# Ledger of designs, part 13: miniprotein binders against Cell death abnormality protein 12 (ced-12)

Target 1, 147 residues: Cell death abnormality protein 12 (ced-12), of Caenorhabditis briggsae (a8xez1r348to494)
Amino acid sequence: SEIQKVLDIDSANENSEEDVEIWRTKLAEHRCGRLATVAMVLFGEKSPQDLRMLISENTMRIEGGKWQLIPMWMRCCDITAELFGLLPGRDELDRLISIIFSTDSPFPAVFSCIVHLFHRTWREMQAKGGEMDKVASFVLEQLRHVL
Key: E = the ipSAE of ESMFold2; O = the ipSAE of OpenDDE; V2 = 0.75 times the mean of E and O plus 0.25 times the DockQ between their complexes.

## First folded at step 11 (miniprotein)

Design v2 (from v1 with L12M Y50R; at its last look DockQ between E and O 0.03; V2 from the best seeds 0.00; counts 0 for: pae E 12.0 > 1.5, pTM O .797 < .8, other shape alone 8.824 > 2.5, off the site)
Fold by OpenDDE base, look of step 11:
Structure v2 (fold): chain B 147 residues (1-147), chain A 91 residues (1-91)
Amino acid sequence: as target 1 above (147 residues)
Amino acid sequence: SPEIKELREEIMELELEIFKLMKEAAKGGDPEKLLQEIYRLYFEIWRLEREIEKAEKNGDPEEVIQELKDRINELRSKIEQLKERIEELKS
């Protein structure tokens, strides 16, 4: 299943069994369903270098200042879904639309962009563990301002 | 032009309909990638809205208007198909 694939992608990290099971459940119950897990899998499979870079940079952060991959991905999916619900506005959206039309999988494509944006924002905010929702909210708010 | 105005109204209606579909599809999860298809259509609507605006700015040649109308009709058809699929999932 895609859920197991997602968990396998993060298996290299030392996560507690409890967390893994929580994530398994949350992935299964995610509002985007399979769309979310597919996006995550595709990110890992189609952008392995990017993922490695993100993980590497995150790993180098001080303890307590790291995001967790799967929770981050789930929130990025939420942001992506919300983004699709935003009203079009500025001409800059044409670029985004063009990117979306260039792929058969628009959700994963946007998801990938959001993942990078989340990671960047996490760094810029000097976020700590437990501030996942805060960062996600900030990212979404910034997107609302831009779009 | 009156024709462009009509196109704007039609595409806005489609946008509202697609929003409703998003909400419905999201409630039950999306095991069949319905949401992905809905989002695809949503962005097609976005693109079409932009093209309508462009047509308005550049003038509205008949050929362009007809193309826009055709695309709107196609979107409407796809939306109806998605509605049916969603209803099937509810049953």
Scores: ipSAE 0.019, ipTM 0.288, lowest interface PAE 6.9, mean pLDDT 78
Fold by ESMFold2, look of step 11:
Structure v2 (fold): chain B 147 residues (1-147), chain A 91 residues (1-91)
Amino acid sequence: as target 1 above (147 residues)
Amino acid sequence: SPEIKELREEIMELELEIFKLMKEAAKGGDPEKLLQEIYRLYFEIWRLEREIEKAEKNGDPEEVIQELKDRINELRSKIEQLKERIEELKS
């Protein structure tokens, strides 16, 4: 299953069995469903060097200033879904649908860009472990201004 | 092969999903929800096209590859029909 593949990708981060089961449940219940987990798997399969670089940079951050991979990826899927109008109001949905059908841009490719933007923003804001939603809101707001 | 069997099953599931969504659109379903499902369908089709490309590069029989490509093209055509139905719902 894509959920197990995602958990396998994160296994090198020495997660506890309790955390793994919490994340398994949250991945299964994610509002984007299978779209989220497939995008995560594709990032790891198509961009393994990028993933390795992101994890390496995160590991070098001070204690309390690190994100956890699976929670961060889930928030990036939320941001990506909002860009494609899967979660926000109807007006934003109509606009994004027109853009997407014109460019034929797939969800996983945009997810990959969002992961990089999220990490850069996290670093620039000097975010702490409890500030995942704050960073996500800032990233989404920046993207809405560009679009 | 097991890989081709799985691809055929996934294509069949998408065919059934599109049929269900077309019935919901004909019944007057929520156009916003229907459009969201179209995005998911395009993603699944993109993924299946990549798997078909892998099967082609691995030397699976050309007639099997063409069958899968033809079914994918039919899925895209049915999604266009679904988009037309959704436009009718939005007035």
Scores: ipSAE 0.000, ipTM 0.183, lowest interface PAE 12.0, mean pLDDT 76
ESMFold2 (binder alone), look of step 11: mean pLDDT 83; pTM 0.790

Design v3 (from v1 with E49Y Y50E; at its last look DockQ between E and O 0.02; V2 from the best seeds 0.00; counts 0 for: pae O 6.6 > 1.5, pTM E .783 < .8, off the site)
Fold by OpenDDE base, look of step 11:
Structure v3 (fold): chain B 147 residues (1-147), chain A 91 residues (1-91)
Amino acid sequence: as target 1 above (147 residues)
Amino acid sequence: SPEIKELREEILELELEIFKLMKEAAKGGDPEKLLQEIYRLYFEIWRLYEEIEKAEKNGDPEEVIQELKDRINELRSKIEQLKERIEELKS
C-alpha cells in the first residue's frame, strides 16, 4: 500500500514503534485520503535527491529544532488541499488552474512545492519541533498573500 | 476479482471526468465555487480507491461491494450535476 511505502521512506529515521503506528492511522484517516499518500510516495520516488537534501539539512539542526517527515508531509497535504479550495479571485484562480493542470498530477505537483516552501519557512522561522502547526499556518498565509 | 476490477475501472473513469470538469470550470471562471466542489469529489474518488483495496483484502464481501457501487453512483450523479452547472455558465 501507499501508506506502507510512506512509512518505509521514513524508516531510516529512529522513530518509535508507537509513532509509526500513529502515523499509519493518521495517514489512513487523512482527509485527502489516497491523494496524500500518493503525493508523498511520488515525492520520494520522483525527487529522491530533493528528499535527501531536505532530510540532510533537517538532520543538521539542533535537537528540538527538527521537523518530522510524515507529520510535515501530512500538513503539507492539508495546505495543498486548502489552496485548491481557497484560491483568491477568479482571474488568479483561472491562471493557477491553467498552470496546475499542465501536468497529469496536479495535487502531487503542488504538494511538492509546498514541501519545499515548508522546509524553507521552517528554517527561516528557526522553528522548533512543537511548532508544526505554526509553520503550516504561516506558509498558508504567505501563499494567500502571494496569490 | 473481476467485480473489483470493474469498480476500479469505474473509479478511474470518474477521476478522468473530474479532471475534465476542472478544466472546463477554469475556462468559465469560478463564480459559484465550482472548483471547490469538484476537488471535494476528487478527494472522495481517491478515498474510494482505498476502500476498494480494503474490500479486495477482505475477500470482496458482497455488502461492501454494494456499498462501493452505491457510492460510485452517487459520485456520478454529483458529477452530472456539476456538468449541468458548468454548461449553464457557458450559456
Scores: ipSAE 0.018, ipTM 0.295, lowest interface PAE 6.6, mean pLDDT 79
Fold by ESMFold2, look of step 11:
Structure v3 (fold): chain B 147 residues (1-147), chain A 91 residues (1-91)
Amino acid sequence: as target 1 above (147 residues)
Amino acid sequence: SPEIKELREEILELELEIFKLMKEAAKGGDPEKLLQEIYRLYFEIWRLYEEIEKAEKNGDPEEVIQELKDRINELRSKIEQLKERIEELKS
């Protein structure tokens, strides 16, 4: 399943089995859950070198300063969806799902750029594991005139 | 330093313009080659941030500052050309 592919990527980030089950639940509850799942899988397949770099840089950070892969990607997917004008609870998701499944869709590539922006922002803020939403808010503020 | 701070502000301006181009391209009139060009410009943004970080660690060498200014101006020109191309494709 698409969710299992995301969990396989998260396992490569060396999370415990208990953490993986927690993230499976959160991913299923995400407001754009299927969209986020597909975007994460496509990012790992399209940009494996970028994924390896992100994981490598994160594992080198001081304990407590690491981000967790799935929560970070969930926030990045939310930010990317907002860039495309998507709002929670609107039936525009079918259109966006069609965009993601089309060959050379802009969503996965934009998502990849947002992941890089988020990671850079996290590093520059010297963020800690409990500050995921704080970093996401900062990224959204940087993008306010684009959104 | 004030020079590096100014360069960071210019790079951020260009990065946000690139995200705006991505949003415009995503609205349905954009060929795949145009999206690839936009991604290449974003990769140049990433490289500029890496060089800024190196310049800060090395005490802001004047030669590196000037090189960064030149690269930023070149990137700005490429972004303007891309804006023009996107506008032409919408017609």
Scores: ipSAE 0.254, ipTM 0.679, lowest interface PAE 3.7, mean pLDDT 71
ESMFold2 (binder alone), look of step 11: mean pLDDT 79; pTM 0.754

Design v4 (at its last look DockQ between E and O 0.05; V2 from the best seeds 0.00; counts 0 for: pae E 11.5 > 1.5, pTM E .599 < .8, other shape alone 13.015 > 2.5, off the site)
Fold by ESMFold2, look of step 11:
Structure v4 (fold): chain B 147 residues (1-147), chain A 81 residues (1-81)
Amino acid sequence: as target 1 above (147 residues)
Amino acid sequence: SPEIKELREEILELELEIFKLMKNGDPEQEIYRLYFEIWRLEYEIEKAEKNGDPEEVIQELKDRINELRSKIEQLKERIES
């Protein structure tokens, strides 16, 4: 599967096969659906060195302070979705469109930026595994004030 | 400069139009667009429930989601044909 190609890059996190199958099922049920899958695959295909760097930096964090790749990426896709879904007014849409149209691919490009921002924010907050929603809320609020 | 700002705005408008044409012209991309719209409506439902909005408002949003899911299934059949 296309997700398996991304998981092969994530080998340093030592994902269990049971967890991988659970995440495949959750991804299929995920409210973002195929947009999340496309964005994840494109990130791994267009930025494999960035993906390896993110995974490497994550493995260097202390136990309890690491994110799991697929859950983190699904949350980043939720954030990307909320940005698109939180543009009811023209002014907010224009800001997002300006960012999107500085790239070749609107949704996956925004997703990629959010993945990097999420990782940076996780690091700066010294977040632990149970704090994914807290980090996501902070990232989304930062983006609402910038975008 | 006013000229540079005006040119940037024209470029953004043109790229938005190209994006819309690309998304509407590809059945797989149309499926992605419909999932995005469903996703926006699901967010509006969550917001409406959190705000305590009337059940009629929430049901209207659910009905619209069902319409979009039906359209997605039609497009999936078109791609598989």
Scores: ipSAE 0.006, ipTM 0.151, lowest interface PAE 11.5, mean pLDDT 63
Fold by OpenDDE base, look of step 11:
Structure v4 (fold): chain B 147 residues (1-147), chain A 81 residues (1-81)
Amino acid sequence: as target 1 above (147 residues)
Amino acid sequence: SPEIKELREEILELELEIFKLMKNGDPEQEIYRLYFEIWRLEYEIEKAEKNGDPEEVIQELKDRINELRSKIEQLKERIES
């Protein structure tokens, strides 16, 4: 399943079995369902170098200052979904269309961009492990402002 | 114009239909592709209005809306099957 593939992508990290099962459940219950997991899998498969870079940089952070991949991905999917739920105004619509229709796979593409933005924002905010929602909210607000 | 108004109403109905499909908790990627097409159509409808509602553009938009409706119905059938 896509869920298992997602979990396998993160298997190199020392995650507790408890966390893995929590993530499994959350992935299965995610409001985007398979769309989310497919986006995650595609990110890992189509952008492996990017993923390695992100993980590497995250690994270099001090303990407590690292994001967890799957929780981060889930939040990025939430942001993506939220963004798609936002009907842009007249001023923003042209810009959004330019981005969205530049690819045949808009959801994974936008998801990928948001993952990078999340990672960057995490760094810029000097975020800690417990600030996933804070960073996600900030990213979403930035996107709402820019798009 | 009345024609533009009709187009907006039709596209809104399709948007709501797609939104209902999304609420099922396991949307296909196609749902979002179709949803993006709605955004595109909304943009083009607005553009058509600004440009004075040229008939050829209106007809094109109608055709695309009909195509979109068909795709949404097909998707709905697949999801519900």
Scores: ipSAE 0.016, ipTM 0.227, lowest interface PAE 7.5, mean pLDDT 79
ESMFold2 (binder alone), look of step 11: mean pLDDT 74; pTM 0.636

Design v5 (from v1 with E15M Y50L; at its last look DockQ between E and O 0.07; V2 from the best seeds 0.00; counts 0 for: pae O 8.4 > 1.5, pTM E .654 < .8, other shape alone 9.212 > 2.5, SAP 73.443 > 70, off the site)
Fold by ESMFold2, look of step 11:
Structure v5 (fold): chain B 147 residues (1-147), chain A 91 residues (1-91)
Amino acid sequence: as target 1 above (147 residues)
Amino acid sequence: SPEIKELREEILELMLEIFKLMKEAAKGGDPEKLLQEIYRLYFEIWRLELEIEKAEKNGDPEEVIQELKDRINELRSKIEQLKERIEELKS
């Protein structure tokens, strides 16, 4: 699958087959899961060297200071959706998926920048693996104050 | 941190340029571009809601807050008009 291409690049994060299946299930059940899947695939297709650089920098961090790719990207997708004022509802999200698949969509471009911002913020906070939500909340609040 | 501040400013500049292009593209009436304009209007409503929150916290006069609420209502009305135009085009 195309999500598996991203997971293959992330192999240095020590993912087990059980962990991969857990993340696939979370993506399928997450209300922004289709958006997250499209954004991840587009990032990997358009910016594979950026993805490899992000993963390489993450593997160089101390053992407890690494983020996991799929949870991090789901949070970045949540942040991006929040910035675009997408108030999640079953009907609203279904209609918006057709927009996200267009080549003119701004979502992947903003998502890419938010991934880089998250990565740098994680480093500067000296965050640990259990602090995904803390970093995500901080990134969103900082963007809300700037934007 | 200078690097994080610079990246946040880059995100702001990118979003402003994208929104400018979306507003221009919607003038053509293409259903896809109209849907993208609806996204831009939701973003502006989100920004105005933040401005209201700040104004309430600072104790600004109710007239200032009401002007912001009136602007939000105008944007919601425009969104509904765009939704009707998209439905008329049926694509």
Scores: ipSAE 0.046, ipTM 0.421, lowest interface PAE 6.1, mean pLDDT 69
Fold by OpenDDE base, look of step 11:
Structure v5 (fold): chain B 147 residues (1-147), chain A 91 residues (1-91)
Amino acid sequence: as target 1 above (147 residues)
Amino acid sequence: SPEIKELREEILELMLEIFKLMKEAAKGGDPEKLLQEIYRLYFEIWRLELEIEKAEKNGDPEEVIQELKDRINELRSKIEQLKERIEELKS
């Protein structure tokens, strides 16, 4: 399953069994369902260098200042969904059109961008573990202004 | 609830279908009229997703669930209509 693939991608990291099972459940129950997990898998498989870079940079952060991959990915999916679904207005539609037709896989493509933005924002905010929602909210806000 | 979970899955399927329609419409050379309709449906689908989420938070009232089911069915019907139109354009 895509869920197991996602978990496998993060298996190299030291995660508690409890966290893994929580993530498994959350992935399965994610509002985007397979769209989310597919995006994550595609990110890992189609952009392995990017992922390695992100993980590497994150690993170099001080203890307590690291994001967790799967929780981060889930939030990025949420942001992606938000952007696609909640932007009202003609202008937003035009922008969405541009994104959709720019790639064969618009959701994964946007997801990928948001992952990078999240990572960058995390760094800029000097975020710490537990501040996933804060960073996600900020990322979303930034995107709303840009789009 | 199991019902909400099912609704979410259905919405996801609709979303995937609408994405496919977007791609097909673009290939068909009708980026204006048909695409506009597809995008409208896309947003409606997402709105439904949000409403499903809201329903879940509110304890999944049966009345709301039924409404959501009806709306999903309506969207599914519209998607099928669009599929037919796209196929006609390709012919």
Scores: ipSAE 0.013, ipTM 0.270, lowest interface PAE 8.4, mean pLDDT 78
ESMFold2 (binder alone), look of step 11: mean pLDDT 77; pTM 0.707

Design v6 (from v1 with L12F L16A Y50M; at its last look DockQ between E and O 0.02; V2 from the best seeds 0.00; counts 0 for: pae E 10.2 > 1.5, pTM E .605 < .8, off the site)
Fold by OpenDDE base, look of step 11:
Structure v6 (fold): chain B 147 residues (1-147), chain A 91 residues (1-91)
Amino acid sequence: as target 1 above (147 residues)
Amino acid sequence: SPEIKELREEIFELEAEIFKLMKEAAKGGDPEKLLQEIYRLYFEIWRLEMEIEKAEKNGDPEEVIQELKDRINELRSKIEQLKERIEELKS
């Protein structure tokens, strides 16, 4: 399943069994459903270089200052979903996709963009563990004000 | 290219500055209009970063690089204006 693939992508990190099980459940119950898991899988498979870069940079951060991949991805999916709702029309979405990525898959493309935005925002805010929601909310709020 | 690298560095600096402005604006009572403008600039900066990346992938044509430079200069100007406004609010 896509869920298992997502979990496998993050398997290289030392995550507790409890966290993994929680993430499994949350992925299964995510409001975006398969769109979320597909976007995550595609990010890992189609953008492995980007993912490696993100993980590498995150790994270099001090203890407590790192985001967790799957929680971050889930929030990015939420932001992506909201973004689709915020865009006035398909033309604007196409414009955004054209600027950022060249792809026919809008949701995964925007998701990928949001992942990068989240990571960058996390760094710029010097976010710490436990501030996932704060960063996500900040990113979303910024997008709401602009779109 | 060296030019793209420079653009990336400039964008990074602008991002840092805009985040500083966000923090300062929040301390000053977070005037809604000011924050909205800051958010717009942040998004524009982020967009530019993505476009710079795209330009790099496409071989960074000179016309695109010049456009990006112009936009960066414009953003820098806007950031300076916001800095002044924030300072005025503090006084």
Scores: ipSAE 0.011, ipTM 0.245, lowest interface PAE 9.6, mean pLDDT 78
Fold by ESMFold2, look of step 11:
Order: C-alpha cells, then sequence, then structure tokens
Structure v6 (fold): chain B 147 residues (1-147), chain A 91 residues (1-91)
C-alpha cells in the first residue's frame, strides 16, 4: 500500500506502464524495505509544497538534466540509510544521535533534508540523468560538512 | 548470497518497526536507553552482515558463516526482548 502511494505521487511524470512496473519492483526490492516507502510517503504528505516546488524546478531544467522522482528518492533513501548505519559505508551516527532523540520520525526527517540537498547538488553540478551515483557521492561528502 | 539478501531485507523491515517504536517511546520519555540499545544492536547486525559477505567471498567454511548467522539471531532475539520491554512501558 505504501508502494502504491509512492507510485500515485509519481503519476504526474506521465510514465509508461512498463516504467511503472519497473519502479514497483525496485521499490519492493529496496534495502530499507518499508522504511524507504514510508519516508517517501511522509515527505509527500507532510511537505506537499516542497514536493511541488522540487518537481516544478526539475521540470524547468535543461533537457537531459532532469532527475526522475522515484529513482532520486530511492537514492536519497540509500544515502539516509548509510548515515544511520543501516547500510554499509561511512555512517554519521555520532552526529545524528541528537536528531534521533529530538524528533518522532528521525529517518523521514533526515530523508527530507537529503532530498533537498540532493536536488540542490544536482542543480549545482548540472548533472544529467546518468549521474545519479556521482551526485549521491558528492551529497555524502557535503554532509560531513553540514552535520 | 541469496540467503544473505533475504536476511538483509528482513532486517530492514525490522528496522522500520524499530523506528516506529522509537517514535512511540520518545513520546513517553523514559525508554531512551532502550531505544539506544536497539539502535546499537541493529548497527551490530549490519556489521555482522558485512562479515558474512566477506566470509562468503573468501570461501570460508560453512561453520564460520553459520556462527556469524547464529550471532545475528542472538541479536535479533535481544531486539525482540527490548521491543517487548518498550511496549510494557507504554501500558
Amino acid sequence: as target 1 above (147 residues)
Amino acid sequence: SPEIKELREEIFELEAEIFKLMKEAAKGGDPEKLLQEIYRLYFEIWRLEMEIEKAEKNGDPEEVIQELKDRINELRSKIEQLKERIEELKS
């Protein structure tokens, strides 16, 4: 049901039936499981103005320089999970402890920040659709400065 | 490796449940130590998963891999106990 809510949010991208099935499969396979889809749904429900602004800004970008929402969100979940130590990589648990105890939903809260940072970094790098992992690596590097 | 992938997916789903319980416990205040321990145990499980992947890649004996899996199961049992303790505090 959370996967379907994410797909409903993405419906504005006019995806083909084939693309929708690909994304359904990748969402179901995501390493964070329900944590990823819950974070995505909460972002859309609690920050609808932010989501509309991100999509609007992305729609206006140079052809070939646009991210796709679901792949971008999945990559942001990977980044967030790495920071929390839920996925392999350099975590930032010591700096996240205060957030963990200061909010009711720490993973979704950090996910929301990562989405905004990812979009900003994508824009600043003038990234293209094939550069998702490159942008993610740079976002992780920038987070060491911010956190 | 497919068995490790299944274990990872199960652990991620359990982690989602843990974060939901962390939200409930934070409202109550007192269970912060229990939440920290649950989070630390999930981190240890992630570390052990990496050790299992290394052992599989190196072709280590199945006995070595099974010991790591047994350790993970011990940690999952402890997490379940802590989740039950948090639920008791909410009653």
Scores: ipSAE 0.005, ipTM 0.158, lowest interface PAE 10.2, mean pLDDT 70
ESMFold2 (binder alone), look of step 11: mean pLDDT 75; pTM 0.672

## First folded at step 12 (miniprotein)

Design u1 (from y1 with E35F M43F E49Y Y50E; at its last look DockQ between E and O 0.02; V2 from the best seeds 0.00; counts 0 for: pae O 6.1 > 1.5, off the site)
Fold by OpenDDE base, look of step 12:
Structure u1 (fold): chain B 147 residues (1-147), chain A 91 residues (1-91)
Amino acid sequence: as target 1 above (147 residues)
Amino acid sequence: SPELKELREEILELELEIFKLMKEAAKLGDPEKLFQEIYRLYFELWRLYEELEKAEKNGDPEEVIQELKDRLNELRSKIEQLKERLEELKS
């Protein structure tokens, strides 16, 4: 399954068995469903250089200042979904939609961009491990402002 | 099972079709917010795929297979409706 593939991508990290199982559950129950897991898998498989770069930079951060890959990815999927107007009560970004679908893989493509933006924002905010939601919210707000 | 395999293939084919419709809608500037409707179907289809995978892991009871088939047929119908709407907008 895509979920297992996602978990396998992150298997090189020293994650606890408990965390892995939590992530498995959260991935399975994610609001984006297969869109999320496929985007994650595609990011890992089609952009391995980017992933390696992100992981490398994240690894160089001080303890407590690192994001966790799967939680970060899940939030990036949420942001992506919101940009597509998939979340209730959210307006569509029509222009973004038009641009995104000029590609062959719109959701994964946007997801990839969001992942990079998240990582950059994380660094700029000097975020700590417990500030995932804060960073995600900031990223989303920035995107709303620009788009 | 052969039945689940067939369903999986049908789902994937429909996903490609939906994707095509999304592109077309986007190219037209998304009149009447068709993209939103199409993308919702895309979402539903992906959820259906996940349920199919779960069914496969659980031994694919016939009841679940039939439910998946019914849902797939409904989605197919909705896709056709959206195709018609999109064609009308192109003309």
Scores: ipSAE 0.018, ipTM 0.335, lowest interface PAE 6.1, mean pLDDT 80
Fold by ESMFold2, look of step 12:
Structure u1 (fold): chain B 147 residues (1-147), chain A 91 residues (1-91)
Amino acid sequence: as target 1 above (147 residues)
Amino acid sequence: SPELKELREEILELELEIFKLMKEAAKLGDPEKLFQEIYRLYFELWRLYEELEKAEKNGDPEEVIQELKDRLNELRSKIEQLKERLEELKS
């Protein structure tokens, strides 16, 4: 039900039922599994003021386009996974378990930071609505010396 | 201005250092609460960057810019202390 909590957080945006079902499927199939949806839920629950601020800045932009929350969050999870070296495959579960048990919330915490970095990068690039992947690539390039 | 541009670049460099520190702390299985302290410093820097950007757009006076520099120096000191502590945990 973490997926439904994520979709409920985004429900303030009037999304088509078709988009919601596409996002539900993509969230269920995300390479990080439940770690991604847990990170998204924790962001909304632990940092609701930050989330509102980011959404407000996004909707009030004068220049460029707007990101959609769920797609942006999914790309931020992809970036967070790359930062931790979480490669898809047989041993991915062991790495995810290590992250969960080694500290209280390292993946969700870094995800929250990446969301803020992504938003600022989007804003500074004056990205257009269809440029999600371009911004994600730029964020990964910014982080190249950390990877 | 050139001075504000350099301050923004310094903040960005410190933010990248924080991502490196968070990655290192996670890899060490952080037995202390250093990870959460590092995590919170990122948001202090992120907010400082936003304030600096607003100050430049508003043409704020030198007094405001000096306050931002003082806050950046305080954050840099905190980051360096955490960096030293993490290096000690590696040994």
Scores: ipSAE 0.698, ipTM 0.877, lowest interface PAE 1.0, mean pLDDT 80
ESMFold2 (binder alone), look of step 12: mean pLDDT 81; pTM 0.770

Design u2 (from u1 with L4I L45I L52I L72I L86I; at its last look DockQ between E and O 0.02; V2 from the best seeds 0.00; counts 0 for: pae O 6.1 > 1.5, off the site)
Fold by ESMFold2, look of step 12:
Structure u2 (fold): chain B 147 residues (1-147), chain A 91 residues (1-91)
Amino acid sequence: as target 1 above (147 residues)
Amino acid sequence: SPEIKELREEILELELEIFKLMKEAAKLGDPEKLFQEIYRLYFEIWRLYEEIEKAEKNGDPEEVIQELKDRINELRSKIEQLKERIEELKS
């Protein structure tokens, strides 16, 4: 399944078995979870070298200064959806997911760019693991004129 | 250094402009394959950040800083040209 592909990517980040199961559940139940799953798989398929470098750089950060991959990607997916005016919880979202799977959609490309912006912002803020929402809010503020 | 900090701020401004152009091209249904052209400009943003990081490690040589300024101005010009193309397609 596509969920298993995401778990395979995340397991390369040395997560515990309990942590992996927790994140699998959160990803499956998140409002944008299906869209996030597609974006993550496409990122890994289209930019595998970039993904490996991003994970490697994060793994080498000092303790307490690392982001967790799946939560970070879920927040990036939320930000990307907001850029396109996709409101979480709308029934339209499932139909849009089907279109994104079958077309050369801009969503996965923009998602990858947002991931890079998020990562750079995290580094510049010297954020710690518990500050995911703080970094996401800062990224959204930077994008306020785009939204 | 103040020069490197100023360059980072300029690059961020251009990065945000690129996000706006990608959004606008997608809303237009991607006429003339504009989205792909705009998306390719994002990779220049990535390269500029990499070169700034190298310049910081090498003590920000004046020649490298000037080259970065020139590349930023070239990118800004390309962004402005795409803005004009998008505005023409809207009208």
Scores: ipSAE 0.360, ipTM 0.758, lowest interface PAE 2.8, mean pLDDT 74
Fold by OpenDDE base, look of step 12:
Structure u2 (fold): chain B 147 residues (1-147), chain A 91 residues (1-91)
Amino acid sequence: as target 1 above (147 residues)
Amino acid sequence: SPEIKELREEILELELEIFKLMKEAAKLGDPEKLFQEIYRLYFEIWRLYEEIEKAEKNGDPEEVIQELKDRINELRSKIEQLKERIEELKS
């Protein structure tokens, strides 16, 4: 399954069995469903250089200042979903949607961009491991402002 | 099972049609928020993929297969409606 593939991508990291099982469950129950897991898998498979770069930079950060890959990816999927108006009560970014739909894989394409933006924002904010939601919210707000 | 295989093929066909709708909507400049509607169908297709996978793992219960068929038919109907809508916008 795509979920297992996602877990396998992150298997090189020293994650606890408990965390892995939590992530397995959260991935399975993610609001974006298969779109989320497919986007993650595609990111890992089609953009391995980018992934390696992100992981490398993240690894160089001090302890406590690192993001976790799968939680970060899940939040990036949430942001992506909001941008496409897939979440109730959220404004759509029509301009972005119009641009992204020029591709055959719009969700994964946007997801990829969001992942990079998240990583950059994380660095700029000097975020700590427990500030995933804060960073995600900031990223989304930036996108709404710019687009 | 052969039934699951058929469902996958049908969903794949619908997905391809969705992509075509996206392209057509793009050509029109996304009037009436067509992208949002089309993408929702795209999302539903992906959910169906998941459910098909679950059905296969659970031994392809007939009631689940029938439900999936019904949902596919509904999606097909919605796609046709969007096609008509796009054609009207072209004229």
Scores: ipSAE 0.018, ipTM 0.332, lowest interface PAE 6.1, mean pLDDT 81
ESMFold2 (binder alone), look of step 12: mean pLDDT 83; pTM 0.816

